# VH-VL binders against Monomethylamine corrinoid protein 2 (mtmC2): the designs that were tried, part 40

Target 1, 218 residues: Monomethylamine corrinoid protein 2 (mtmC2), of Methanosarcina mazei (p58978)
Amino acid sequence: MTNTEIFNKLTNAIVTQDIAGCAKLTQEALDAGISPLDIITKGLSPGMKIIGDKFEAAEIFLPQIMMSGKAMSSAMEILTPELEKTKVEGEEGTGLAITFVAEGDIHDIGHRLVTTMLGANGFDILDLGVDVLNETVIEEAAKRKGQKIILVGSALMTTSMLGQKDLMDRLREENLRDSVKCMFGGAPVSDKWIDEIGADATAENAAEAAKVALNVMK
Below, E stands for the ipSAE of ESMFold2; O stands for the ipSAE of OpenDDE; V2 stands for 0.75 times the mean of E and O plus 0.25 times the DockQ between their complexes.

## First folded at step 19 (VH-VL; framework fv_erenumab)

Design D2 (from G6 with heavy chain Y100H D101E; at its last look DockQ between E and O 0.83; V2 from the best seeds 0.74)
Fold by OpenDDE, look of step 19:
Order: sequence, then structure tokens, then C-alpha cells
Structure D2 (fold): chain C 218 residues (1-218), chain A 119 residues (1-119), chain B 110 residues (1-110)
Amino acid sequence: as target 1 above (218 residues)
Amino acid sequence: QVQLVESGGGVVQPGRSLRLSCAASGFTFRSYAMHWVRQAPGKGLEWVAVISFHGDYKYSVDSVKGRFTISRDNSKNTLFLQMNSLRAEDTAVYYCARYHEYSAAFDVWGQGTTVTVSS
Amino acid sequence: QSVLTQPPSVSAAPGQKVTISCSGSSSNIGKNYVYWYQQLPGTAPKLLIYDNNKRPSGIPDRFSGSKSGTSTTLGITGLQTGDEADYYCQAWDSSLSAWVFGGGTKLTVL
């Protein structure tokens, strides 16, 4: 089986909520020498994007997206230990990444992946979890004013993404905007959106997120 | 202590309506999707409906579509099931259940409330 | 009538081992995780096993789950009188787009 075939099967496993297949294929991919990062970025993430798009288009419903998430999660359980093996100690001064999923968003997988990748690249991690109120993010930023901080928010849905604008506005209102870096990700998030809300950066996937965060924090 | 407590059950005639409630305590209610599951007398479990964190997304089993509506009030830590056009086959103990995203399991259940639909 | 098939009843003496089978199809158990619930007489179901073979906190290691193909099995060792209950398997069905349960198995401790 070619790498491309494996990736396509992974994508399909996510889209069709084949949890067992997803896990199996993930292991097979690893056994075939494919990197965890490639498995995620070329196989699993594309599947989740499709699911997000279908959900927004009302082609699938809440249970399907939940189970696709579970499929993704099953793969990540396999991949996480492998990713941790490649953890690079960050240089002194990398900073603190405060990670969270936007309020109202039902997806945790992307957030977990991003958090893992940030940690693997030397960031200290404060994981606020899922369905996080903007006020909570503001409070955490305020507590740590003066520290080298990057806020990393995830949103898979357009509706949850809109909350990012509010967060940015609130950061400005509280005079915290200049004290933090802000990065947002998720399927609906675009460069245009980042510019519109005045955030610092976005990333297409979790692997890129770590790279982008490092650059933003320089 | 994590707890779910159902209420609102009773005896009604076919075609009537009931509204079930489920009061949640001991956990951050808004951070969990919630489900209704029912059990007819002497029968097995049947999934009924699911609702997302803030109630933006809902889904029900086909047999209750158009008749049952799941909703929630996070300010009151309460889950609801509005049941209209009740039928005899809707007779059951109705359970609310917390859905844990990580396990994708129904990890907390209420004690249930009994709904009886009879002429 | 249930999408997942369980034996109606099983029985064993205290201290013995029992197994409860649950049979499905490629669209449910074949593709998705299996869950097991225990329902003591007159009580609500309780999560017993998740992700085929994992135990939640508080569930003793006497309980175990296994999955093979389109079937799963709940194992109970060192059977106790307090284990007398109904047991339900559960899985997501991709074809039906619904969470489905087995018909339940009544475990009697002799």
C-alpha cells in the first residue's frame, strides 16, 4: 500500500466514522515508517476538515461529527506517545502557550493535537480545555501580564470562530492585547479573518501551529 | 457529587404532551453534551436524543422526530425533553445521561422518570 | 429486535467466571467502540466498560471487555451476589446514525 493510499484510507475512516479502521490504519502507517506528523496532516486532519464542512452544510448531524471526533481521538491515542518521543527541549524563553477551544465548540481533538505539538516544541503549556469562555482567557492573560505568552485558540465551526473577534476586542479593552501574542486555528479560520480581528497568526494544522507559534514569539 | 435528577413523568393519554426535566449538579453542565435514553417496561435501553453544549445542535432518533424536542438551560443546569403527540410505545422510564467526550460514553445517569401513555 | 444481540440470561455460582456475548455487524461493533453498562435491579444503568476494554474509575478488575470482529464479550470473574443485574452492550451504528444497545442479559448468581 502506498503512502497516498494509506492517507486516503485514513481520511475516509474519519469521514465514515470508522473508529476501529482509523486506529488500525494509524498503526499500519506507523509500522510502514510514516511519521506521526504526516499521518495527522495528510490523513486524519483532511478527514476532520471534510467532516467540519459537511456539518456546516447540514449534510451530517451532531452524532456523526462526535463519532468522527472519537475516531480522530483513537488515532491520537496511538500517535501521541510517538510524538512525545520526538519532543525537543525548547530554548530558554520559548514562552507559555495558553491553549483553549472556543466557547460553544464541540471539538477537542484539534485542540489536543495543537497543545501536544506546542509542548513538543518547547512551550510551557496552560491548557484551559474546551468550551472556554473568553472571560476565562482574559483572566488568565491578566494574571500573567508581563510574561511571554501566546494565546492559542481553536475553532472548528464558523459560529465558534466568531467568538475570536470578541476575545480580541476584550483583550484590547482590558489593555492586554500588547502583552500577549494571539494565534487562532481551525477549519474556518483564514488569514483574512486573522487580519480582520487583529490577531497575530493562524496555522493550517497542528504541526504548522507549533512552527508559527515559535516564529510569532521571536 | 456528580448527580442527575429527572422529573416530570406521569400518566397521560395518547396524543397528550409531557415535559421532562433533568437537573444537573456537581459538574460544569455546559461543558457536556447530554442525552435522553428510555427503557420500556421489561425491555432494553433505547437511545432517544442528544444535545450539544449550548443547545445549538440537536439530534433525535427517527421514532420521535417531529414529536420530541430536546433542549437545555445552562443557566439553570437543566436538560429538557418536550414530548408531544405521545403514543403507547413511548411508555418507558426516561433517563438523562451525561456524555463524556473523551470516552464517548454515557458516564453519568439519572435515576429516571416514568412516563406511562395509556387510554 | 435489538440491533445488537445478547443472550437473554446467564447464571453462575459465586466465585465463578461468566461471559456475556454481544453480537453486531460491520456498521456498529465492527467499526466502533463497544460500551457495557450494568443495571442493578430497580436502578439506572451504570457505565462498566468503555472503548471495548477500558474500565472507569471505581470498576473492579473482575470486569473485563474484549472485542473481536463484529462481536464483543463481557467477562466477570470472582462472581459476587452483588453482580446480579442486567448488562447491556452499546455501540454507535454508522448505518443507522444512532447509538444502539443490545437487548440486555440478565445475570443470575446462583
Scores: ipSAE 0.769, ipTM 0.936, lowest interface PAE 0.6, mean pLDDT 93
Fold by ESMFold2, look of step 19:
Structure D2 (fold): chain C 218 residues (1-218), chain A 119 residues (1-119), chain B 110 residues (1-110)
Amino acid sequence: as target 1 above (218 residues)
Amino acid sequence: QVQLVESGGGVVQPGRSLRLSCAASGFTFRSYAMHWVRQAPGKGLEWVAVISFHGDYKYSVDSVKGRFTISRDNSKNTLFLQMNSLRAEDTAVYYCARYHEYSAAFDVWGQGTTVTVSS
Amino acid sequence: QSVLTQPPSVSAAPGQKVTISCSGSSSNIGKNYVYWYQQLPGTAPKLLIYDNNKRPSGIPDRFSGSKSGTSTTLGITGLQTGDEADYYCQAWDSSLSAWVFGGGTKLTVL
C-alpha cells in the first residue's frame, strides 16, 4: 500500500470509530517505516478534524465523537513511546509549556497532540487538561514567575475564543503579561484575532504548534 | 475516596415521573462524562444515557429517547435523570457511572437506586 | 436478547481455572475493544478488564482477557470463593450507536 492509501485508511478509521482498525493500521504504518509524526499529521489528525466538523454540523452525536477520541487515544498509545525516542533533551532556553483547553470546551481533538509535540520538542510540560478556568491558568503562571513560560491554549468554538481575550486582559491586570508567552490555536483562531487580543502566536495546525512555540521562546 | 450515590427511586404508577439524582465526591466531577445504566430484575445491564462534562451534549438509548433527560449541575457535583411517562419495562436498578476518557470504560459505579413501575 | 452472547452460567472448584466466553459481531467486538465487569451479589458492577486485556490497579493478575475476531474470553485462574459473581462483557456497537453488554454469566465456586 502507498503512504497516501495508509493515511486515507487511518483518517477513515477515525471518522468511522474503527478503534481496533485504527490501532492496527497505526502499527502497520510504523512497521512500514512511516514516521510517527506523519502518521499523526497526515492520517489521524485530519480524521479528528472531520469528526469535529460533523459534530458541529449535528451529523454525528456525542457517542461518536467520544469513540473517535478513543480511536485517536489508542493510536497515540502506540505512537507516544516512538515519539519519546526522538525527544530533545536538556537544552537551556526551551522552557515550560502550560497546556490547557478553555472552560466550556469539551473538544479534546488537538490538545493531546499539541502537548505531546511540545514535550517531544524539549518543553517541560504542565498539562492542565480540559475545561480550565482562566483563574487556574493565572495561578499556575504566577507560581512560576521568573521561569521561561509559554501558555498554550486550545479552542474549538467561537465562545471559547472570548475566554482568550479575558485571559490576556487578566494577565495584564496581574502584571504577568511580560512574564509569559501566549499561544492560542483551534479552528476559529486567526492571526487577526491573535493581534487583536495581544497574544504572541498561533499555528495553522496542532502538529506545527511545537515549532512555532520554539520560535516564540527564542 | 471516589464515590457515587444515587437517590430518588421508588414505586410509581405507569405514566408518572421520577427524577433520579447521583451525588459525586472524591474526584473532579466536571472533568468526566457521566452515564446512566440500568438493570431490570433478574436481567443484565443496559446503557441508558450519556452527558458531556459541561452538560450541553447528551444522548440516550432509543427506548427512552423523548421520555428521559440526563442533566448535571457541576456546582453541586450532581448528575440527574428526569424520567417521564414511565412504563413497566423501565422497572430496574439505576446506576450512575463515571466514564474514563482514555480507557473508555465505566470505571466508577454507584450502588444504584431502585425504580419500580407497577399498576 | 442481549447484543453480546455469554453462557448463562459456569462453575468450577476453588483453585481451578475457568473461562467465560463472549460473542459479538463486526459492529461491536470486531471493531472495538472489549471490557469486563464483575458484579458481586447485591452490589454494583466493578471494572475488571479494559481494552481487551488490561487490568485496572487493584485487580489481581489471575484475571485476564483476550480477544479474537468477534469473540472475547475472560480467564480466571486460582479460583476463590470470593470470585462468585456475575460477569458482563461490554463493547461499543457502531451500528446501534450504543454501549452494549452481554447477558451476564453467573460464576459458581463449588
Scores: ipSAE 0.648, ipTM 0.886, lowest interface PAE 1.4, mean pLDDT 86
ESMFold2 (binder alone), look of step 19: mean pLDDT 93; pTM 0.944

Design D3 (from G6 with heavy chain A33V H54S; at its last fold request DockQ between E and O 0.45; V2 from the best seeds 0.70)
Fold by ESMFold2, fold request of step 22:
Structure D3 (fold): chain C 218 residues (1-218), chain A 119 residues (1-119), chain B 110 residues (1-110)
Amino acid sequence: as target 1 above (218 residues)
Amino acid sequence: QVQLVESGGGVVQPGRSLRLSCAASGFTFRSYVMHWVRQAPGKGLEWVAVISFSGDYKYSVDSVKGRFTISRDNSKNTLFLQMNSLRAEDTAVYYCARYYDYSAAFDVWGQGTTVTVSS
Amino acid sequence: QSVLTQPPSVSAAPGQKVTISCSGSSSNIGKNYVYWYQQLPGTAPKLLIYDNNKRPSGIPDRFSGSKSGTSTTLGITGLQTGDEADYYCQAWDSSLSAWVFGGGTKLTVL
């Protein structure tokens, strides 16, 4: 099967909420030597674009977009480890993204997708995972003072969101605030909150997050 | 502690209305998609309705479309189910369920509130 | 009739292994991930297995899930008296645009 046929099948799996098929096709594409980035940008992301347009046009409803999102997440579970294996250090020169899910937050909402999309857009990645202490984030940033760094944090809970303010305060106290850019996302995070804590940006979804991060780093 | 507490159940005649409430605590309510799931006496589980984070989008099972309306008030951490034109087959325990979209699972459930529709 | 089909009951002695089957179609189990819920007597359901075979934190590894074709199986090893409950399989169904459950299987520990 040609690469174009594989990409069309991946797109169709997203659009039709074929969760198991999407995961299977993703693995088959990898086994055929197709790069993880091409799988995302040429197969999976076009499907999410189509489904988003259909949702906006009221051609599909809430359950269908939720299940297309699950199909995307299932594919990303397969692709994220492979993207981490194929990175070439220093490519693109856009900087290092230190990604994490805040302490006390027990949900990994879009974290892997955001991390992968940042890598796909030329960032070097340091993925700290979930339930990350602010002390750990500060320590990693301090080790790399002088590098182009963006901190990308996610929160789902109000308690975790308050930790974003603490992180910003600690960055100022450690004289690190000016050495990093700070971007926070998650359902409770608003533009007003970002302004209040003195962070640099937020984004409404994982795809937008990569574009916002690129802009912030320029 | 994470908690969901349903209320508003009762005994009601066919054709009447009820409004169920679900009070959420111990988590950031607005960060979760929410559902109603029901269980008829001696029967299994049946999904009833889903509502998005903001409350702007919702969807319900065909058997209750046009009769039941799911809604939420994020400022009060409360989920609702407005049930109109009740029928005997709507008799069930109604559960409020939290949905984690990444796992696509009903990861937290309330203890339920009982609705009995009878003459 | 439930969209997903489960046996109405199973039984086994403490320490033994039991399996609970669940059958569906291409529009649900075949294309989608499967979930299992435990409902102890007089309580609400509790998530036991997600994404076919994954366990939430706090669920012992003696609970397992698998999926093949349009069928799924819950396995319980080292059966304990506290495992006596109703067990439900669940999946999204694309044809019905609904989350669908099995009819439930009552596990009795004898």
Scores: ipSAE 0.694, ipTM 0.899, lowest interface PAE 1.1, mean pLDDT 85
Fold by OpenDDE, fold request of step 22:
Structure D3 (fold): chain C 218 residues (1-218), chain A 119 residues (1-119), chain B 110 residues (1-110)
Amino acid sequence: as target 1 above (218 residues)
Amino acid sequence: QVQLVESGGGVVQPGRSLRLSCAASGFTFRSYVMHWVRQAPGKGLEWVAVISFSGDYKYSVDSVKGRFTISRDNSKNTLFLQMNSLRAEDTAVYYCARYYDYSAAFDVWGQGTTVTVSS
Amino acid sequence: QSVLTQPPSVSAAPGQKVTISCSGSSSNIGKNYVYWYQQLPGTAPKLLIYDNNKRPSGIPDRFSGSKSGTSTTLGITGLQTGDEADYYCQAWDSSLSAWVFGGGTKLTVL
């Protein structure tokens, strides 16, 4: 298969909630020498965008988003070990959203929804997955210093939310705070918390998150 | 101790309404997607409805669309199922189930509440 | 009747191995992960297997799951009297946009 064919199949796997196929195709793509970044940006992310658009248009509903997210996550489980080897060049436009679930937190549905909606609204997506170390986020931000980036962190537990403060502190320590926008969400996250940790914004749901992110990146 | 406790079941005539509740404890309720699953007497399991952890999004099986509504109050750690225009075929034990989004499994179930629809 | 097909019953003596099959289609088992639930008499279902072959904490290794194509199998070794229950396979169906279950299999320990 050509790279284009592989990408189209990946996109289709996401759009049709083919979790098994998505994982298989992801591995095949890697085996074919396609970079993790290309797999994500040219195959998986376009699928998630389509899912977001369809959801917004009320053509699909909660279950499809959930399962597309699961398909995405299955692919990311394969790609995550390889992501460290991938560098992203900055692009003009909306910017890059680096999405993740806080360390110690594996609740992924909200994260997937947010990621989907961000993609649907024109963001390039780098999904770091769940249970992400703050240092991993810092490293990714550092690699892309000077690019238009928004960090989008999710935490559904109070305990995992606390790590957001540490992340913000680390961003400051590494002189990266001013080079990135920071948005956090999740059930325990409040405006007060955002103010306390010095982040840029929060959102109550995935749809709002995308809109807020757009505004923050203007 | 993670626990789900259903209530609100009973015997009703066709066309009537009933509201089920599911009280959650022992975990962060708002962090989980929740479902209703039912089981007719002597029959298998049938999925009924799903609601996102925030309550912003919900979806139900075709056989109950327009009649049943799933909702939740996170401030009270409670899941609801409003059942209108009940039919005989709605007779079942109704379970609330926690959805573990990592595994995509129903990892916690209540003991169920019985709904009987009969003339 | 059920979207996923299971045998209505299986039986074996204590200490023996049993297998419970579950067959679906390309829109469910063929595309998605399979789950198994145990329902003891008079109780609520309990998660037994997730993601085709993984066991939740507390589930003994006597229980195993496997998937091939549009079918899945639950294996139980070292059968115990306490294993007598109904077992249900489950998957998400993309064509129905629904979580679907098998009809259930009654396991009798002889």
Scores: ipSAE 0.859, ipTM 0.955, lowest interface PAE 0.5, mean pLDDT 93
ESMFold2, look of step 19: ipSAE 0.678; ipTM 0.900
ESMFold2 (binder alone), look of step 19: mean pLDDT 93; pTM 0.942
OpenDDE, look of step 19: ipSAE 0.817; ipTM 0.959
ESMFold2, look of step 20: ipSAE 0.682; ipTM 0.901
ESMFold2 (binder alone), look of step 20: mean pLDDT 93; pTM 0.941
OpenDDE, look of step 20: ipSAE 0.824; ipTM 0.959
ESMFold2, look of step 21: ipSAE 0.660; ipTM 0.885
ESMFold2 (binder alone), look of step 21: mean pLDDT 93; pTM 0.939
OpenDDE, look of step 21: ipSAE 0.825; ipTM 0.960
ESMFold2, fold request of step 22: ipSAE 0.657, 0.645; ipTM 0.890, 0.880
ESMFold2 (binder alone), fold request of step 22: mean pLDDT 93, 93, 93; pTM 0.934, 0.938, 0.939
OpenDDE, fold request of step 22: ipSAE 0.820, 0.809; ipTM 0.956, 0.956

Design D4 (from G6 with heavy chain A33L H54S Y100H; at its last fold request DockQ between E and O 0.32; V2 from the best seeds 0.67)
Fold by OpenDDE, fold request of step 22:
Structure D4 (fold): chain C 218 residues (1-218), chain A 119 residues (1-119), chain B 110 residues (1-110)
Amino acid sequence: as target 1 above (218 residues)
Amino acid sequence: QVQLVESGGGVVQPGRSLRLSCAASGFTFRSYLMHWVRQAPGKGLEWVAVISFSGDYKYSVDSVKGRFTISRDNSKNTLFLQMNSLRAEDTAVYYCARYHDYSAAFDVWGQGTTVTVSS
Amino acid sequence: QSVLTQPPSVSAAPGQKVTISCSGSSSNIGKNYVYWYQQLPGTAPKLLIYDNNKRPSGIPDRFSGSKSGTSTTLGITGLQTGDEADYYCQAWDSSLSAWVFGGGTKLTVL
């Protein structure tokens, strides 16, 4: 099987909510020597984009986007340990959205929705998954210094939200703050919080997040 | 203690309406997708409806579309099921269930509230 | 009647092992994770197994799940009287765009 065929199958697995197939294909892709980032950017993310477009067009509904998210999550469970081993230069277009759920938080649906909508609106996607260490985010930002990047963090608990402040502090300490845009969302996240931690923006839902991200990246 | 408590069940005639409530406590309600699942007497479980975190998105099983509406008030930690044009086949214990978005499982259930539709 | 098919009943003596089968199709169990729920008499369902074979916190290792193709099996070892209950398998069906359950299996401890 060619890499292109594998990518198309991954895309289709996401679009058809084939969770088992998605996981299997992800492992097969890794076994074939395809990088985690390529699997995400050329296989999984295009699928999520299609899902976002279909959702926005009301061709699919909440259950489909939920299950596509679960498919994505199943793939990410396999890819996450390998992600650090892969580096790719960013595109010249809308930019790269690095999405993640804060450390200590595994609520993934909102994050998946946001990720999907960002992809649907032209962003390249690097999904770091859930329970992501701030240091991981910092490392990914550092690897891509000079690229057009927006960090998109989700937190659905107050306790996990507090980590966003630490992330912002660490970005400043590492002299990365000015090289990235920072957007945070989640039920506890407010404009006041964004101002408090010195981030760039927040959004109330996934659709708004995509629009806000586009504006922030202009 | 994580808890869901359903209320609003009762006996009604066909064609009538009923509104069920589910009070959530012990967790951040707005951070979870919520579902209704019902169980007819002596029968198995049947999924009814799902609602997103904010309530912006909803979806129901075909058999209740146009008749039932799921909604939520996050400020009150309450889930609702508005049931219109009730039928005999809607007779069941109705459970509200918390949906864990990582596991994709119904990980918390209420005790249920009984709805009986009979002439 | 139910989208997923379970035997209506199984029985065994205390200490023995029992298995409960659940059969589906390519649009549900074939492509999606399976879940199992325990419903004790007169109570609400309780999550027993998620993602085919994972146990939530508090569920003893006597309970196990496995999946193959379009079928899944719940295993219970060291059967106890307290295990007498109805057990339901569950999956999401892509063709129906719905969460579907089996018909349930009544486990009797002899």
Scores: ipSAE 0.869, ipTM 0.961, lowest interface PAE 0.5, mean pLDDT 93
Fold by ESMFold2, fold request of step 22:
Structure D4 (fold): chain C 218 residues (1-218), chain A 119 residues (1-119), chain B 110 residues (1-110)
Amino acid sequence: as target 1 above (218 residues)
Amino acid sequence: QVQLVESGGGVVQPGRSLRLSCAASGFTFRSYLMHWVRQAPGKGLEWVAVISFSGDYKYSVDSVKGRFTISRDNSKNTLFLQMNSLRAEDTAVYYCARYHDYSAAFDVWGQGTTVTVSS
Amino acid sequence: QSVLTQPPSVSAAPGQKVTISCSGSSSNIGKNYVYWYQQLPGTAPKLLIYDNNKRPSGIPDRFSGSKSGTSTTLGITGLQTGDEADYYCQAWDSSLSAWVFGGGTKLTVL
């Protein structure tokens, strides 16, 4: 089976919520010598994008997203140890990444992947989870004032993007803006939006997110 | 300690309404998907409904669609089940259950509250 | 009738081993991971096994799970009188768009 065929099968397993098949295909891809990063970016993540789009179009409902998310999680359980084998031991002290899914957003899509990639690139991780209030992010940043911190927020929907602006405004109000770096991602997020809200960065995909975060933290 | 406590059960006539509540404590309530699961007297478990983190999205088993509505108030750490047009077949112990999205498991259950629908 | 099929009861002596079977279909156990719950008399269910064969913290290793095809098995060794309970298998079912449970198996420790 070609790499393209296995990527298409991985994507389809996510889209059809074939949890057992997704895990099996992930292991087969690793055994075939395909890198964990390629499995994620070319096979798994495109499936999650399709599912997110179908949900917004009311073609599927909450349980299907939950089960596609479980398929992704099951694949990541296999892939994370492989990603961690490439972690350079001397990359500790890079900083703390506080990761979260925006308030009002309904999916864990991409969040877990970004968190894994940040950890694999030497960040300490504080994963706040999903549906995170801006107040919670502010509180965690305030507790750690003076530490080297990057806030990494994810959004799937444009309504969650407005919360990014509110977060940036609140960081300024609390005199915390200069204490942290701020990175936001997700399909609706653009460089223009990042500039408008006064955040530090975005990335095109989860694989690039860690590289961009490292550069921002210099 | 992590705890879920249901309330609002009782004896009602068919066609009437009840609202169940589930008080959550000891964990970050808004970070969990929540479910209702019921158990008829002497019978097994039946899943009823699920609600998203923010409460904006919900889904229920076919037998209760249009009659039951799951909801949550994250500021009060409370899950609800509005039960309208009750039927005898809805007689059960109703449990609220915390759902961990990584394990996809019902990892914490409440004590249950009893709903009896009879003439 | 339950979508997932379990024997209605099993029994074994203290200290012995018992297995509880659960059969489903391609739309549930075949595509999805399986979960097991213990319900002691008069209490709420408790998670016992997740993701086919994993134990939550606090569940002793004498409880085990396995999955093959469209079937799953809960194994319990070193039976204790405190293990008398109803045991339920559970999975997501894609055809029904529902979380489905087995009918339950009553374990008696004689």
Scores: ipSAE 0.713, ipTM 0.920, lowest interface PAE 0.9, mean pLDDT 87
ESMFold2, look of step 19: ipSAE 0.703; ipTM 0.916
ESMFold2 (binder alone), look of step 19: mean pLDDT 93; pTM 0.938
OpenDDE, look of step 19: ipSAE 0.770; ipTM 0.945
ESMFold2, look of step 20: ipSAE 0.691; ipTM 0.910
ESMFold2 (binder alone), look of step 20: mean pLDDT 93; pTM 0.933
OpenDDE, look of step 20: ipSAE 0.804; ipTM 0.947
ESMFold2, fold request of step 22: ipSAE 0.681, 0.634; ipTM 0.907, 0.872
ESMFold2 (binder alone), fold request of step 22: mean pLDDT 93, 93, 93; pTM 0.932, 0.933, 0.932
OpenDDE, fold request of step 22: ipSAE 0.824, 0.805; ipTM 0.963, 0.962

